# Designs tried in a protein design chat: VHH binders against Programmed cell death protein 10 homolog (ccm-3). Part 19

Target 1, 215 residues: Programmed cell death protein 10 homolog (ccm-3), of Caenorhabditis elegans (q17958)
Amino acid sequence: MNEEGGYLGAMTYQCLYSPVMEKIKQQHRDDPRASLALNKLHTALTTCEQASPSFLYDFTKVLLDDSELSVNLQESYLRMHDTSPTNDLIVSGYEQNADYKELTKRAIELRRVLSRVPEEMSDRHAFLETIKLIASSIKKLLEAINAVYRIVPLTAQPAVEKRKREFVHYSKRFSNTLKTYFKDQNANQVSVSANQLVFQTTMIVRTINEKLRRG
Key: E = the ipSAE of ESMFold2; O = the ipSAE of OpenDDE; V2 = 0.75 times the mean of E and O plus 0.25 times the DockQ between their complexes.

## First folded at step 11 (VHH; framework vhh_vobarilizumab_d1)

Design j4 (from i4 with S52D; at its last look DockQ between E and O 0.87; V2 from the best seeds 0.80)
Fold by ESMFold2, look of step 11:
Order: structure tokens, then C-alpha cells, then sequence
Structure j4 (fold): chain B 215 residues (1-215), chain A 125 residues (1-125)
């Protein structure tokens, strides 16, 4: 499974197929032949997703590449984080611990502020304000990671430190992408780096859950 | 040659006020983000306040409500108005410049492009 399809793969129907299918159904609501065909397509898509959860993500990428159809998948995924479930950012069994709870809070906040990027990029003033909030959110998440590092089992500390270094690396990549964006206006690359940072945030919490389960 | 020259430091009693200035030369001042840092004896440098080219400001929690950063692009000068000074504010204060506003926002991962030589502020009864 490719890196873009990993964490987000399970959400591909929700993020892309379901909204598009509903919109097209509404557009053709007065055409019985189109309505029947769309119902059959809906059934086929849900059957494929049940049989192979990553299929629709892979299928979408092939369609976009082969058809030259321009759909901004990176921005679409990013926007969906505003309303998507955040239970993947909870440290299971430790929901009442202050340090783990703070980690969850800061991870959710970063995900939500990153979700605003696609809608704000065209307004330089608004975007700079959001970038300032993103930078503050990254700093607060790093502080929360450091606090958790001190309380995880000693055997888990190397893995948490590795995830912290990866998160810092992708935070710097995001910062550099922003600087080049203001020169070349490559909006898609900003969304790619934002989604990568969302993924790295998720990996921190996943790693902690894995280490606490085994230790 | 880029220069940042701080002035306005000195000795003041607790509760007093000082205004620091930083005269900038050798670069296009109005395109740079600017910051004040301070270094207390035995401690590392810490960000006190930042101001980007569009006038957006930020402050360390320890100085919020007491310090005000401002800039005058016509005079190529950065200011720090320090009110209600405390002994804990005793430090060498440094002017700093960032070529990108992004680097100021991510200051915990980035370094300024330029530093001043510093001006000493002593708050003592």
C-alpha cells in the first residue's frame, strides 16, 4: 500500500466518492435512467470497498492519471480533517492522564488548523495569520511530545524520540514549502506537505499506543 | 554590510520603563520580520517579542501586557517599549532580523539571519 493511501486510505470513499455520488444523484434527480445507473454504481462502489479497503484510493489515482481529469485530491483530504473523527489521536487506556490528554488535544488542534490551508491560500493576509497559528500549534505539540517522552516506559523512549525527529523534519519541509509557495504559487505542494505533516502527527500517537500496549 | 545597533538600555528601578531602539542598515528593512531577544546571566537567549513586515506581533508570556514591539519603516528602526519592569527582566537585549516571516513564526526551529550586539537592561532596587 502506498504512503498516500496508508492512514487516509480508509477514508477515501467518505472523502471523495460519497460526496460526488450524492451531488451527481441530485443533479440528475429528474432523469430515471440516470438515477437507476447511479444507484447501480453506488452499489458497485460499496461492494468494492467492502472487498478491498484500499481499492478505491488506488483506483482514483489511476483514473486521475489516465483520464487527465484534474481533481485536487490532496486539498480534498485536507479539508475533510476539519470534520473527520479524531479517535485515532487518543492514547487508549490513558484518556484521563494529563500529559497524554494534552498530547491528544494538541494533535487535534494541529490537524484542524492544517485543514484550513486550502481555503485560505489565495488571501495572503489570512494565510499568514493561519501559518502563524500552525507554527504555534506545532510548537505546543512538540512541548506535549516532550512531556509524554518523560513519562513513557524507558523502553519506549527511543521510538518516541524517532517520531519526534520525523515530525520536526516534516515541519521544516512544510515551512520551506510555504516559503517557496509565496514565490511560485504551487498550492498543491503546500497541501501535500500539510497532509504529510498530518500523517506524521498521527504516527506519533500510533507509536505511543503500540509501545504502551506492549510495555 | 548589514548592521543592527541597539540603544536605550540602562539601569532602572522596578516598576520603571525603558524604550529600546534598534537602528537597521544594509538591507531592505520593510521586507524583514524583526524580533527582540534577551539573555539573562547564565541563561540562553529567549524570544521576547516579534513583529513581521505587515505589523503582526507576538510576545512571550512573561512580557505580555508590559512590553510593546513596534517598527517605523520610514526610519528603519525597531522599538521595544518596556513598562512595569521587574528584576527578572534584567538581561542583554538583542535585535534580530529574519528574511522570511515564515522563519519568525517558526523561530523555535530557525535562527535569525542577523543579530545586533545587544544593549544591557538592569532592573535593580
Amino acid sequence: as target 1 above (215 residues)
Amino acid sequence: EVQLVESGGGLVQPGGSLRLSCAASGFTFDSYAMAWYRQAPGKGRELVAGIDSGGRTSYADSVKGRFTISRDNAKNTLYLQMNSLRPEDTAVYYCAAYGSEIDLYFEYMESPDYWGQGTLVTVSS
Scores: ipSAE 0.729, ipTM 0.866, lowest interface PAE 0.6, mean pLDDT 87
Fold by OpenDDE, fold request of step 13:
Structure j4 (fold): chain B 215 residues (1-215), chain A 125 residues (1-125)
Amino acid sequence: as target 1 above (215 residues)
Amino acid sequence: EVQLVESGGGLVQPGGSLRLSCAASGFTFDSYAMAWYRQAPGKGRELVAGIDSGGRTSYADSVKGRFTISRDNAKNTLYLQMNSLRPEDTAVYYCAAYGSEIDLYFEYMESPDYWGQGTLVTVSS
C-alpha cells in the first residue's frame, strides 16, 4: 500500500463496488435468495476492508494490472463519484434533523461537482465556472458543518472541529493546486487534490456517525 | 505604490440609486479579480459582488437583481451600480483586488491583496 491507497482505498467500496452492488440488487429485487447473497457479499467485502485497510483498492489494482488495462485511477475515481450511491453521506438516525439533512445535502453536492473536474479541466472557461461552483459548495458545506457542531454532543465537538480543520486545510490545498494548474497544466495534481477533498468530505460524515453512535 | 480609491458614496433615499467607482493604480488592473465589500455599523465586513479578470460576476443574495458590478480595464476602474437601495444597504463600501481569480472564488478563505479606504453609503428617509 502507498500513500494513494490511503484516501483512495477508503473510498474504493463506495466509489467502485457500491454502484455495482446496487445495480445487481435492482436486477434481482424479486429474488430473496439473491438479496441474501448480496448482503453476504457486502459483509464479506467490508470485513476484508476492515481486516486489511485498502484491501479492495489493492485488489482492484491487481485486477487492472492482470487485465493489462492502463487506467488513470485518480480520474476514474473522480468520474465515478458523480453516480456513486450517497448512503455513506447520511447521518444515520438523524435524517429528519434539519442541520444533519443540510450536511448530507451539501456533502453530496460537493462530491458531485468535484466529479466534473476531469471533464472540465481541459477547457479554461468551463473549468473556471466549475471551480466557482466548487468554491460555493465548499462554503455551504462549511456552514453546514458549523451548524452541526453546535448541536452534536459536547463530547463530539472536538472530533467535528478536527474534521473541519482538515477539510479547510485540503480545501486550501485544492485552491492552491488550481492556481498552480493554470500555470503548469499538471492535471494529475488537480485530480489528486480533488479526490483528497472528496475523502475529507466523507470523513466529516463518518466521524459524526461514529461519535453519535457512541453517544 | 498600489492604490484603490473609492468614490460615489453619499446619502440617498430608499428606492434610490448610486454608482460607486474604484480607481486602481500601481498594479496590472486587467489581470486582477476585483470585488466590492461592505461593512455596516456594528457588523462584520461582507462580500457584495465580485468580478474576475474574464468578466464573470458573482453577487451576494441580498443584492442580486439590484446591484451590478462591472469594470473598465482601459480606465483601470471598478464600478458598482446600486439600484433600489434599502436602509439595510447602509454601510461603508470597500474595493478589493485579488491577484488570482481562484482567490476571489475562495474569498471566504483568502484575503485580498489590496484594499481601498472605503466610501460611505447611507440610505435613509
Scores: ipSAE 0.854, ipTM 0.918, lowest interface PAE 0.4, mean pLDDT 95
ESMFold2 (binder alone), look of step 11: mean pLDDT 82; pTM 0.835
OpenDDE, look of step 11: ipSAE 0.840; ipTM 0.916
ESMFold2, fold request of step 13: ipSAE 0.708, 0.702, 0.727; ipTM 0.856, 0.854, 0.869
ESMFold2 (binder alone), fold request of step 13: mean pLDDT 82, 82, 82; pTM 0.833, 0.835, 0.836
OpenDDE, fold request of step 13: ipSAE 0.851, 0.848; ipTM 0.919, 0.919
ESMFold2, look of step 15: ipSAE 0.721; ipTM 0.866
ESMFold2 (binder alone), look of step 15: mean pLDDT 81; pTM 0.829
OpenDDE, look of step 15: ipSAE 0.828; ipTM 0.911

Design j5 (from i4 with S52N; at its last look DockQ between E and O 0.91; V2 from the best seeds 0.75)
Fold by OpenDDE, look of step 11:
Structure j5 (fold): chain B 215 residues (1-215), chain A 125 residues (1-125)
Amino acid sequence: as target 1 above (215 residues)
Amino acid sequence: EVQLVESGGGLVQPGGSLRLSCAASGFTFDSYAMAWYRQAPGKGRELVAGINSGGRTSYADSVKGRFTISRDNAKNTLYLQMNSLRPEDTAVYYCAAYGSEIDLYFEYMESPDYWGQGTLVTVSS
């Protein structure tokens, strides 16, 4: 999905709420009541998202609007991807499989390096170096996807292939956006394209998890 | 008309050296990122080395320390110095041009703007 509420909405819990939840968990690690409360909160928030897609995104926007803060959401989301938990990039139940581990590793790597885009864009030289890293990371993730494709059940292969194609599509779009950026200096479009690529990365793992869970 | 013409290929013994040249014409050479590719018999085409318009270089792991890519913008010429050649280096070597260095970074999903016809390098005792 290309709509902001779509791809940013899908990432809102992981990049905005999950880090705070984890922080609170850590602060109250010796309090069973706190742990229970946090689990309930997690369940409630995820339930809301399931019942109403992009609920948390919309809720966040309302809060920001009310605060009268000028926040670039695209840039902010990218920056938050640097420190966000990565549990959503794990292939559940297959953590010890080499190919699935590699997939997770490369997915995390790509999300982390993409988070550097806002910081590096103002320095041409630094940004070009970051772009090289991003390109390398994308390539490695593609290789990991291909490896996983060969080991997933046959029934899952079409879904994996579809996600790979979409990932490639948005990778190319990102590349093209970069080329355009060096001409028009439209930073926002780069952030948009980068976030879309982060989303596609997540969708690969999500799809695999879904297919493996159902057998 | 855009042209990339490779030269310098030939037969060489293992451990030997060759220097490939690619003469470019018909486009603004100094603005392009350039690359060398190779295709061995029965294998796919692979990137060997790249050089952006600023002169920064990159190499495939298989040729690092042995090959050197360079360019002479005044002569519109790309070079590949190949040292310590091995039989597995046997291939047709192609010169390629990218209008954007971004495309070179994403070469695995992007096509060069221009290709040469290639020059054969055979490493054999």
Scores: ipSAE 0.774, ipTM 0.888, lowest interface PAE 0.5, mean pLDDT 95
Fold by ESMFold2, look of step 11:
Structure j5 (fold): chain B 215 residues (1-215), chain A 125 residues (1-125)
Amino acid sequence: as target 1 above (215 residues)
Amino acid sequence: EVQLVESGGGLVQPGGSLRLSCAASGFTFDSYAMAWYRQAPGKGRELVAGINSGGRTSYADSVKGRFTISRDNAKNTLYLQMNSLRPEDTAVYYCAAYGSEIDLYFEYMESPDYWGQGTLVTVSS
């Protein structure tokens, strides 16, 4: 499993497989055998992913390689975030707490503005405006993380601080790839760093959920 | 020798106006993104306004509609027009220069290439 399979793999079912499964289910809604088969397929896919992390990512790569389709996977994952479910960014059991609610809001906003990167990179003026929005969203998410840090149990604070440091590290890497992009036009490296930042955003919320469940 | 020299600070009553200037030398002013920061007593420096090389501006929420950043590339000078001044605006104001406008967008985690020495603005009755 390569590094790409780690961060893309974490989002593969929700971004790629779940929407396709629902689309196929709707196409065959008059056939109860199709619905039953699709539920069995869903269970099989999620069971495989649980048994072997990044399985769905690896499986997708094999299918794409065998099909000889020319798919830009990094850009595809980014675009999918615009319409993907955001329930993975909710702090379960604390949906009404102002600080956790703000964290969720800012995480969703960052994910969505990053999803615009592939379609806007070629228009320099539009892209610079989107970069400004991304930078603002990162700042607001950092503020929300700091607020949550102050209210989580003391035993959870080291884990939250570690996730914040990783998020800052990847934010700086993203900023660097943007500056390099305006020199070399390497769109793929921008998409890679954007996806890595989406992954780090998800890991912050996941870590908080895990630490709060143990309390 | 790069220099950023602020001027125009002083004492003003609430509701008054001041215009700050920042004279720049020793670098290609036209290609830099420029910013005004302020530091109130006992607080950290905060971004007040920014202007990129193409003239696009941005403002902190606390000063929107009251402050206007501008630049004169022929004179290598950055300006900040401050209107409707409040006691909360009391601070040392600093001129800052960024070689990349992306670094200005990410100012909360990036440093400017150059800083001025600051000019004091006091707003009191």
Scores: ipSAE 0.621, ipTM 0.800, lowest interface PAE 1.0, mean pLDDT 89
ESMFold2 (binder alone), look of step 11: mean pLDDT 82; pTM 0.832

Design j6 (from i4 with S58N A60E; at its last look DockQ between E and O 0.88; V2 from the best seeds 0.80)
Fold by OpenDDE, look of step 11:
Structure j6 (fold): chain B 215 residues (1-215), chain A 125 residues (1-125)
Amino acid sequence: as target 1 above (215 residues)
Amino acid sequence: EVQLVESGGGLVQPGGSLRLSCAASGFTFDSYAMAWYRQAPGKGRELVAGISSGGRTNYEDSVKGRFTISRDNAKNTLYLQMNSLRPEDTAVYYCAAYGSEIDLYFEYMESPDYWGQGTLVTVSS
């Protein structure tokens, strides 16, 4: 199992910071100085993450610890996936390719439907319906991955295959966690597994982008 | 001993109807999710329809509106009503059982707990 700081840390900027950045950008769309400042901030934050992995996650935890707020990070991250920007799920430079577009579409769909998990877990019937949708979404994403596998450069295929295997692994883990949940009602484990699956989804697109950039 | 025994297959003309049955024994039928699979000549086995223990159903796109999966827990029997049959529906149809509804939803990654021997459906003029 991935460390919490690992998979949540990797998603922290996209979930917590990116939405706020986009909001501010929109509010100051006619101010070039604001745009420049936001770009500098973006660069600074990403530089920090590169220099110290999970920096933003750790920073967030410190703030929460100093607050008297009781926040379930796993559930919070899942909920934030519902409205987070999706630019990180785009295959850069190939936005018009049908297979890469499908990959992006299915990745976005899976992240969105997984964001429903915290809200639906308390209602057995609703949750089962959501699980059905999640399962379908996972299947469609796998199909999209397979399609992309066939069109990426040969040098990229091993990396894509590896990410697919990992995605399948965490998909199976998620399904098993769901089965266990209906027995022990441990909601936290479901959230953990769901977030890990979201992370694996992101990693697929990230890996493809990296390989295509080098090619 | 666990048994799933399919019946109702046969030869039918295009546009015709068939009703498949699967008689289950040797396990707690009402606790299992059930499914129909089919395998056409030269093709892989594919899910046709599934039904949870609670009666929640799902269908392959190609059979939606034409096929209906149902169950009678009192009789430990699974059914597949097939209407408006097409030549492409020709296949061996298998009954399958899943101990968990979750496994049914993730059937593409999970194997059924039990399989039937299958019944042949041939749609031909």
Scores: ipSAE 0.830, ipTM 0.907, lowest interface PAE 0.5, mean pLDDT 95
Fold by ESMFold2, look of step 11:
Structure j6 (fold): chain B 215 residues (1-215), chain A 125 residues (1-125)
Amino acid sequence: as target 1 above (215 residues)
Amino acid sequence: EVQLVESGGGLVQPGGSLRLSCAASGFTFDSYAMAWYRQAPGKGRELVAGISSGGRTNYEDSVKGRFTISRDNAKNTLYLQMNSLRPEDTAVYYCAAYGSEIDLYFEYMESPDYWGQGTLVTVSS
């Protein structure tokens, strides 16, 4: 619903529309007018999303309703993260700084291991091994966040700390959802909590970028 | 009453070996993930090794290849075989129990259900 449109909506262009646009650009790579038109379309779609949060998510749901396709959105979004662009996890202007570079690396790694969840849930042994990797990846991301916290401007530290607390909160919810899953087999709740973690990871980097641009 | 009782600690020369035991009672040992922690002088407790109810193991990097965690569910006993001991391994070693191996994997933000009282290991000439 509304919360779903929040965290999935924030990733809809990146997971659904951007890959399609890139395929079309590749198919018309010899035509610079096609590239220009696709860049204009990108700007229009992102402007619409900025003006009306979750527009692309809501539009996608209308298309799915009309298509009569039976799609598990939570699992689909998770799977798409394996191949989706990761430029949203880069701290712009600081790509060669060791601490920001490590933050980007660990954020990408967590996104990728979370994308494996839908395929592995039915195999208990494989899923437990993936959970072990997820837990390790979360720990490494927390360490990277702590390192970045020490080097951001003092005016940015409260915002980074707030995002870290939210990330820890959702990590704990994910852990609890996993324990419940082994009792009730509610696969959808695992996918929901995994997508919420991906969103929180993205928000850490977005917040850092916003604070570094303004001070 | 839940009890975790460690034994097997003592004084050993560098390069030597010790085998720690943790006798468990008062809970369903077979269902629990088990862990060894250690606390060096002036330091906090840190995870050394863990083992799930199904036998999956994990180790801290500094002990990989030297320490082996194992469990005997018939005897309700957890073991830590420590080989090639170094002075840096000097610590009080604690047995810990987790109701879920998921909590063990997330130990940096979860707490064990039960702790032992510890056994001292001293590695010195």
Scores: ipSAE 0.721, ipTM 0.857, lowest interface PAE 0.6, mean pLDDT 89
ESMFold2 (binder alone), look of step 11: mean pLDDT 82; pTM 0.842

## First folded at step 12 (VHH; framework vhh_vobarilizumab_d1)

Design k1 (from j2 with S53E; at its last look DockQ between E and O 0.86; V2 from the best seeds 0.77)
Fold by ESMFold2, look of step 12:
Structure k1 (fold): chain B 215 residues (1-215), chain A 125 residues (1-125)
Amino acid sequence: as target 1 above (215 residues)
Amino acid sequence: EVQLVESGGGLVQPGGSLRLSCAASGFTFDSYAMAWYRQAPGKGRELVAGISEGGRTDYADSVKGRFTISRDNAKNTLYLQMNSLRPEDTAVYYCAAYGSEIDLYFEYMESPDYWGQGTLVTVSS
């Protein structure tokens, strides 16, 4: 699996398939047989992705290539985060805990401000203002991660610390990519780095959920 | 040799005003984002105000409306106008330089390229 298939693969269902599935479910809401079939399709798609990481990404890429459509997937995935479901950022069973609730809030905010990048990159003033908001959102998310670190079970703390270090690493890569962009105008690398940061944000919450389920 | 030299600190009464200066040399001042930090006795350094190479400013909530950061690129000098001073503003104030405003926006995980030696501001009734 290439690096793109890893991070884009992790968000393909949420960005592309889930919105379409919801629209079709609504169109057929009066038909219980269609609802059952759509639930089976959902399960099959997620099972395929679990068994073969990046399956939905690869399937989508082949479909788009064969359709002769020219689509910038990096920018498209970023734009879709503005309206995509955010249930993957909830710490299940702990929605009322102040620290976990704050983590979810800040993760959603970062995802949404990153989704604005493709629309704003060509306007230097607007982009610099958005970068300031991204930096503020990263700071607030780091503070929320630190607060959660203090309340997770001791056995979970090493995994949370590792995810925090990865998130910091990709945040620095994003910052460096921005500085390079203002020199060489490589818009694609900004979108790649932003998507990688969205992925790392998701992995923090996923790791916490996994550790809390194990006890 | 890069130098950032702060001046203008001193003793001032609550409600008073003070103007800090930071003279810069040894680098291209125009291309740097600049910041003022302060360190109160027994506390860590905290960002007070920042100004990008293009003149965009931001302030800590505790000083908003009372402090004004500015720069004079012709004189390679950073300023901090401090009005309506309070005892809690007592600190050593430091000048800092970042290679770009992006580094300043990410200051919590970046280090400035350069620091000054600091100037003491004491606000005492």
Scores: ipSAE 0.720, ipTM 0.866, lowest interface PAE 0.7, mean pLDDT 89
Fold by OpenDDE, look of step 12:
Structure k1 (fold): chain B 215 residues (1-215), chain A 125 residues (1-125)
Amino acid sequence: as target 1 above (215 residues)
Amino acid sequence: EVQLVESGGGLVQPGGSLRLSCAASGFTFDSYAMAWYRQAPGKGRELVAGISEGGRTDYADSVKGRFTISRDNAKNTLYLQMNSLRPEDTAVYYCAAYGSEIDLYFEYMESPDYWGQGTLVTVSS
C-alpha cells in the first residue's frame, strides 16, 4: 500500500461508497428487500475494510482500471467531499451540547469548503477567496476543538491534543503547498494536501467522538 | 534596515475618528501583504485588518464597517482609518508585514516577517 492508499483509503467508504449506498436506498425506497440487501452489503464492505486496510480503495482502483476509466483520484475524492454523508462526524448523545454542535458544524464546513479547491484553483481570484474561507474555517474548527474540551474527560485530553497537533501540522503544510502552487502551478500537490487535511479533520472529530462514547 | 513606524495614535472620545499610518522602509513594500494588529491591556494580540499586495482587504468582525485599511505603495505607507471608535478599541496598534497574502490568511498559524513598535490608541470619555 502506497501513501495515497493510507489517507484516501481511510476515506474511501465515506467518500465513495456511502453516497452510493444512500442513492440506491432512495432509488429502492419502496422495496423492503432492497433495504435488507443494502444492510448486508454495508456489513460486508465494512467487514472487508476492517479485515484489510484500504481494501475498498484497492477494489475501487481495480474497478476503474478494468473499466479503462482514467480518473484523477485526488481531485475526485476532493470534489466528492462536498456531498458525502457526514454521519461519520456525529456521535449520539451530544447533539444538544452547544460545544459539540459547533465542533461538528465546523468540521463539516471545512470538509465542504476544501471540496471547492479543484473547481476554484484555475481562477486566481476565486481561488484566493476560497483559500481565505478555508483559512477561516480551519481557525474556527480549532476554536471549536478547544471549546469541546469542556466535555472531554481529562484523561482523554492528551489523545485529543495529539490529534490537534497533527491537524495543525497538516494545516500548515496545506498553506505552504498553496504558496508553492502559485509559483509552480502543481495542482496535484494542492489536491493531495487538501485531502490530507480532510482526513485530519475527520480524524480529530473521530478521536473526540470515541472518547465521548467511552466516557 | 527594515523599519515599520506607526503614527497617528492618541486619545479620542467615543464615536470619534483616528487615522493611523505605518511608514515602511528597508524592504519592497509593494510585494508584501500588510496588516494591522492591536493588543488591549491584559489581552492577546489580535488581527484587526489585512490588505494583500493587490489591495484585497479583510477585517475582524469587531471592526467591520468602522475601520478601513489602505495602502499607498508610492509612499510605502499603510493606513488604518478608524471611525466610530469605542472604548473596547483601546489598544496598542501594530503594523505588520507578510511576504505572502497566504500567510496573512493563515495569520493565526504564521508570524509576520516584520513588526512595528506600535502606537497607542485610547478611546475614553
Scores: ipSAE 0.771, ipTM 0.881, lowest interface PAE 0.5, mean pLDDT 95
ESMFold2 (binder alone), look of step 12: mean pLDDT 82; pTM 0.833

Design k2 (from i4 with G55D; at its last look DockQ between E and O 0.90; V2 from the best seeds 0.80)
Fold by OpenDDE, look of step 12:
Structure k2 (fold): chain B 215 residues (1-215), chain A 125 residues (1-125)
Amino acid sequence: as target 1 above (215 residues)
Amino acid sequence: EVQLVESGGGLVQPGGSLRLSCAASGFTFDSYAMAWYRQAPGKGRELVAGISSGDRTSYADSVKGRFTISRDNAKNTLYLQMNSLRPEDTAVYYCAAYGSEIDLYFEYMESPDYWGQGTLVTVSS
């Protein structure tokens, strides 16, 4: 498995399959058999992904290759983050907590604004405005992460701190990639760095969620 | 030698106005993003306003609508017009320079290339 298969693979179900599942669910909302089938499919897909990391990513790539479709996966994943479900960022039981609500809100906002990168990067002025928004969004998420420590068990805080450091690292990498882009116009690297940042955004929230569930 | 020299600070009553200046030398001023920071007693340094080399401006929420950042590239000077001043605006104000506009946007993770020595603004009745 290549590096791309790592962070893109980890996001494949939520970014690609989950939206389709929701669409099919809506299209067949009056068919109980369809509902049952979707549940079975969900279970199967999840089981496969758990059994083999990046299974769905590999499956998708083969599907695209066999269909002779040429797709820029980095840009596609970014664009799809705009409308992908956000249930992966939510843990039950904390919806009314102000700090947690802020955390999830800011995480969602960061994913959404990062999804604008492919569309905006061809316009220098528009892209700079978007970058400003992304920077602000990252800052707000960091503030939210710091605030959520109030509800995270003390024993779990080191794990959250570790993920926070990684998030900061990839945020800095993203900013550096942007500076380089305005020099070399390598759009692919911007997409890569943006997707990595989306992944880290999800991971920090996921880590917090796991600790809250077990706490 | 690179220099950023702030001026215009002083004592002013609440509701009053001040205009700060920052004279820059020793670097290509027109190519840099510039910013004003402030540090109140017992508090950390915070971004007040920024301006890119292309005159794109940004403001902290606490000063939006009251402060205006501008620059005169011909004079190598950065300005901060401060109106409707409040006691909570009391601080040492610093001029800062960034070689990249991106670094200004990510200022909470990045350091300016250059700092001024600061000028004191005191808002008190």
Scores: ipSAE 0.820, ipTM 0.903, lowest interface PAE 0.5, mean pLDDT 95
Fold by ESMFold2, look of step 12:
Structure k2 (fold): chain B 215 residues (1-215), chain A 125 residues (1-125)
Amino acid sequence: as target 1 above (215 residues)
Amino acid sequence: EVQLVESGGGLVQPGGSLRLSCAASGFTFDSYAMAWYRQAPGKGRELVAGISSGDRTSYADSVKGRFTISRDNAKNTLYLQMNSLRPEDTAVYYCAAYGSEIDLYFEYMESPDYWGQGTLVTVSS
């Protein structure tokens, strides 16, 4: 598994399958047989995601290869984050807590501004404005992480600190790829680093959820 | 050697104005993003305003609408026009230089390449 590949395998359900499942669920919301079948399908897909981290990604690649479409997956996944469900960014059971709610808000905002990167990269002035927004959003997310750090159980603090360090590391990698991009115009590396940052944002919230549930 | 030399600090009454200057030498000023920081007694340094090599500006919320950052690339000089000064603006003001405006946007996790020695601004009656 190529760590420099943007972690697309880990995001395939969220980017591709979840939106389709939600649309089909809405279309059949008044049909109990369809609802039951869709719930079973949802469970099967998420089980595949857990049991074989790249299975849904590999399945999707086979479908795309057979379609003979030329698709830039890094950019496509980024664009899909604009409209993908954000349930994975909610701290379950703490939705009304101001600090956890702020964390969710800032995580969603960062995901959405990163999704704009593919559209804006070739327009230097627009891209620099979006980079300003990304940097501001990263700062606000770091502030929200620090606030949450102060209220999580002491046993969870090392894990939150570890995720904060990883997020900072990937934020620095992102800033470095931006500087390189203005020299070599390698758009794919920018998209890879943006997807990596989306993944690290998700891991912060996932880790908090795991620690709050398990102690 | 690189030098950043601030000037224009002083004592001013609340509501007054000051203009700070930062004379730069020893590097290609036109290529650098520039910033003003301030440090009040007993507090850490904070970014006040930034300006890219392409004259894109940014401001801390506490100074928006009152302070204006500008640069004169022909004179290798950075400016900060400070209007409607408040006692809370009392601080040592520092000029700083970043080799890339990307680093200026990410200033909370990057360091400037160069710092000035500072100029004191006191807002008191």
Scores: ipSAE 0.715, ipTM 0.860, lowest interface PAE 0.6, mean pLDDT 89
ESMFold2 (binder alone), look of step 12: mean pLDDT 80; pTM 0.817

